# Designs tried in a protein design chat: VH-VL binders against q8ssq3r676to911. Part 48

Target 1, 236 residues: q8ssq3r676to911
Amino acid sequence: SPQDIAKQLTLIEFKLFQSVKMKELYHKSWTISKSKFENSPNIMSLITMSNKIANWVATEVVTTPHPKKRVEVLKRFISVAEHCKKINNFNTLMEVISGLSNSAVSRLKETWKSLPTRYVNSFNSLQNFLKTDENWKSYRQTLKTKETPCLPYLGLFLQDINFIEDGNSNLSSENDWVNFKKMNLLTSVFTEIQYFQRHPYFSFSTHQNIQTYFEKDIVILPEKELYAFSKFIESP
Short names: E, the ipSAE of ESMFold2; O, the ipSAE of OpenDDE; V2, 0.75 times the mean of E and O plus 0.25 times the DockQ between their complexes.

## First folded at step 26 (VH-VL; framework fv_acasunlimab)

Design bb6 (at its last read DockQ between E and O 0.66; V2 from the best seeds 0.00; counts 0 for: pae E 2.2 > 2)
Fold by ESMFold2, look of step 26:
Structure bb6 (fold): chain C 236 residues (1-236), chain A 124 residues (1-124), chain B 108 residues (1-108)
Amino acid sequence: as target 1 above (236 residues)
Amino acid sequence: EVQLLEPGGGLVQPGGSLRLSCEASGFTFSRYGMSWVRQAPGKGLEWVSYISWSGSYKYYADSVRGRFTISRDSSKNTLFLQMSSLRAEDTAVYYCAKEGYQRLYSDYYYFDYWGQGTLVTVSS
Amino acid sequence: SYVLTQPPSVSVAPGQTARITCGGNNIGSEYVHWYQQKPGQAPVLVVYDDSDRPSGLPERFSGSNSGNTATLTISRVEAGDEADYYCQVWDSDSNHVVFGGGTKLTVL
């Protein structure tokens, strides 16, 4: 079910999120080319998982050739996204919405036209929640309530850290007062991450078959193959 | 197929302003980072600016920082470059370029599709 | 800050192998991308992520990257390969895209 998928992805991704150590975020180490896997292993595990799930969503849509079944795949993923939002899993929500927004999926005009109105409205509402207007105002307002358990969108923490590091790079290496202010800003972000890490989803239980599927059995297509499948199932 | 069209080049006086547009089609514009790259006549490629898919990250070459502003409008599938305080050294063909794979997280960048470019001439 | 160095030109006979180098301090720790540009045209991606080929590119285009040197290799060069070639990296320390100066490949 959509609810079960949302809960199981939450358990998988929260375990990775909870494992993140703040030292992995020092000096933008997850951005440094070929050393990032050594220096930021849990951040990189989350990033890799996120890209994998987003691609998986797109792959499932474009590899479903029967039009009615493909509409059911859209319904299923919109339902997964709805449940993710309900359980405060904004990280998986972003991954699913990103997958449905992939160029190979969004171009499927006839498939989207066949989607019932209530799912169209739900998808639009979820996109509106995640829109980037005014520095992610809608999403950030919801996160300010600090409701737990919650799996926040990792990307905004990383964005905020990058902004603090980049905004201070012009003068930050030898000035004690600038370094002190930078560390205070970084500490505030780290404290927020740790706050959410402390509140696991204790009420969710593991479904082994679903866990094994995401570990071993999901199908991921390269971006160029996604587009080729998309062109095949709905003409250029 | 992917198409990038850059209208809006032209002749501008030093100290003047110009806004370049890049109209995108054939892909989900809101999910890919975009870049401006320029090439002065007879010279090599020079990177100008980058904007992430969400608009949250904006990066600039040192030569244009503080003078140029990159932005995007996902409702119009359009990338912009607002240029101000233009100098003779800014004379170039300006290319719009699309980041390769869709990525949720910034990591490293390459550009798989390029526009045909538009000439900006800054002279007195 | 980070600088990529390419030879200004390389000449090769048809059917031979061309090698275009891109030098950079510890470039082997970066992902290197390569672009072809013919006169009056926009650049075209020919190699990304050190060694991956875009769809539709023949296997005779290949790339490598180790130590301080990345190399674009074009086997069995054809007259149609005559162009300028640019290497490119992302420098995460400066948050800059960096291009090499370009190499003009001449096919004799």
Scores: ipSAE 0.504, ipTM 0.772, lowest interface PAE 2.4, mean pLDDT 88
Fold by OpenDDE, fold request of step 27:
Structure bb6 (fold): chain C 236 residues (1-236), chain A 124 residues (1-124), chain B 108 residues (1-108)
Amino acid sequence: as target 1 above (236 residues)
Amino acid sequence: EVQLLEPGGGLVQPGGSLRLSCEASGFTFSRYGMSWVRQAPGKGLEWVSYISWSGSYKYYADSVRGRFTISRDSSKNTLFLQMSSLRAEDTAVYYCAKEGYQRLYSDYYYFDYWGQGTLVTVSS
Amino acid sequence: SYVLTQPPSVSVAPGQTARITCGGNNIGSEYVHWYQQKPGQAPVLVVYDDSDRPSGLPERFSGSNSGNTATLTISRVEAGDEADYYCQVWDSDSNHVVFGGGTKLTVL
């Protein structure tokens, strides 16, 4: 069920998120090609998982040749997204919405037209929630109100850290002193991450079959093939 | 069909400002990073700036950092490049380019579609 | 700063194979992309991810990348292949897109 998918992905991704150490966030380590996997292994694992799930969502849609069945696939993933939001898993929510928003999926005009209005509205609402306007204002406001357990979107933390790192020198411009302002900004982000790492989703039971599916059985297309499959199932 | 239209460009004096725009269609604009690349007359390609799909990441070439600002408006499917303190060496055809992959997280970048470019001439 | 080095020009007879090289320190560890630019036109992607070919491009275009050299190979060269070719990488250390200097391919 969509709910089961949401819960199991939450367990998987939260485990990854919770495993992230603050040292992995130092010096933008996850952005350095030669050493990112060594210095930021848990961040990279979560990044890899996120890209994988987004691709998987798109793959499932564009590899469903029957139009009616494809509509059901859309419904399923929209429902998964709804459940993710409901359980305050914004990381997986972002992944699912990203997959559904893939050009290979969005171009399927006939498929989307066949989608019931309530699902369209739901999808649009979720997109709106994750809109980047005013630096993710809507999302940030919501996140501030959330208690644990909650899985925030990792990408925004990484963005904030990058912004701080790029926008501030390590040393004060006035002298050779350490830039304490920069350190305080970074510490604030770290503190927020650690807050959300405090409590996992203990109320969710592990379903090994679903876990195994995502770990070993999941099938994703190469990114370059998504559009080709899309064109095949629904002609331009 | 992917389309990138660059209606801007023109003649500007040194020290002046100019804002370029690139109107995108045929793909989910809000989910792709975008880049500006320029080419001086008779010269090679020079990357200018990149903006991620969310606008969260902005990168600039050293030659334009502090003078140029990249931005985007998802509601208008439009990419912008605000240029200030323009110099003669900024004279070039400016291309809008679409990132090849749609990714939440990108570790490298290539560009699969390019606009036809718009000429910016900085001269007294 | 990361630098990509291309020969300024390569000449080939019609029907022959053209090879355009792109040199860079340990470039084999990076994904290399290639663009074709004909006079008065915008660049067009011809190879990405070292060796992948965009849809619509003929099989005559291929790429490889190892060690310190990436190579764009154009087999059975046609007059229409005469153009400038640019290699490109992403430098994560400097957060820069880096282009080679370009190679002018002349079909004799």
Scores: ipSAE 0.594, ipTM 0.869, lowest interface PAE 0.8, mean pLDDT 94
ESMFold2 (binder alone), look of step 26: mean pLDDT 92; pTM 0.950
OpenDDE, look of step 26: ipSAE 0.424; ipTM 0.812
ESMFold2, fold request of step 27: ipSAE 0.443, 0.438, 0.398; ipTM 0.747, 0.757, 0.722
ESMFold2 (binder alone), fold request of step 27: mean pLDDT 92, 92, 92; pTM 0.951, 0.950, 0.951
OpenDDE, fold request of step 27: ipSAE 0.505, 0.511; ipTM 0.842, 0.846
ESMFold2, last read: ipSAE 0.480, 0.403, 0.305; ipTM 0.749, 0.706, 0.678
ESMFold2 (binder alone), last read: mean pLDDT 92, 92, 92; pTM 0.951, 0.951, 0.952
OpenDDE, last read: ipSAE 0.373, 0.408, 0.539; ipTM 0.788, 0.798, 0.854

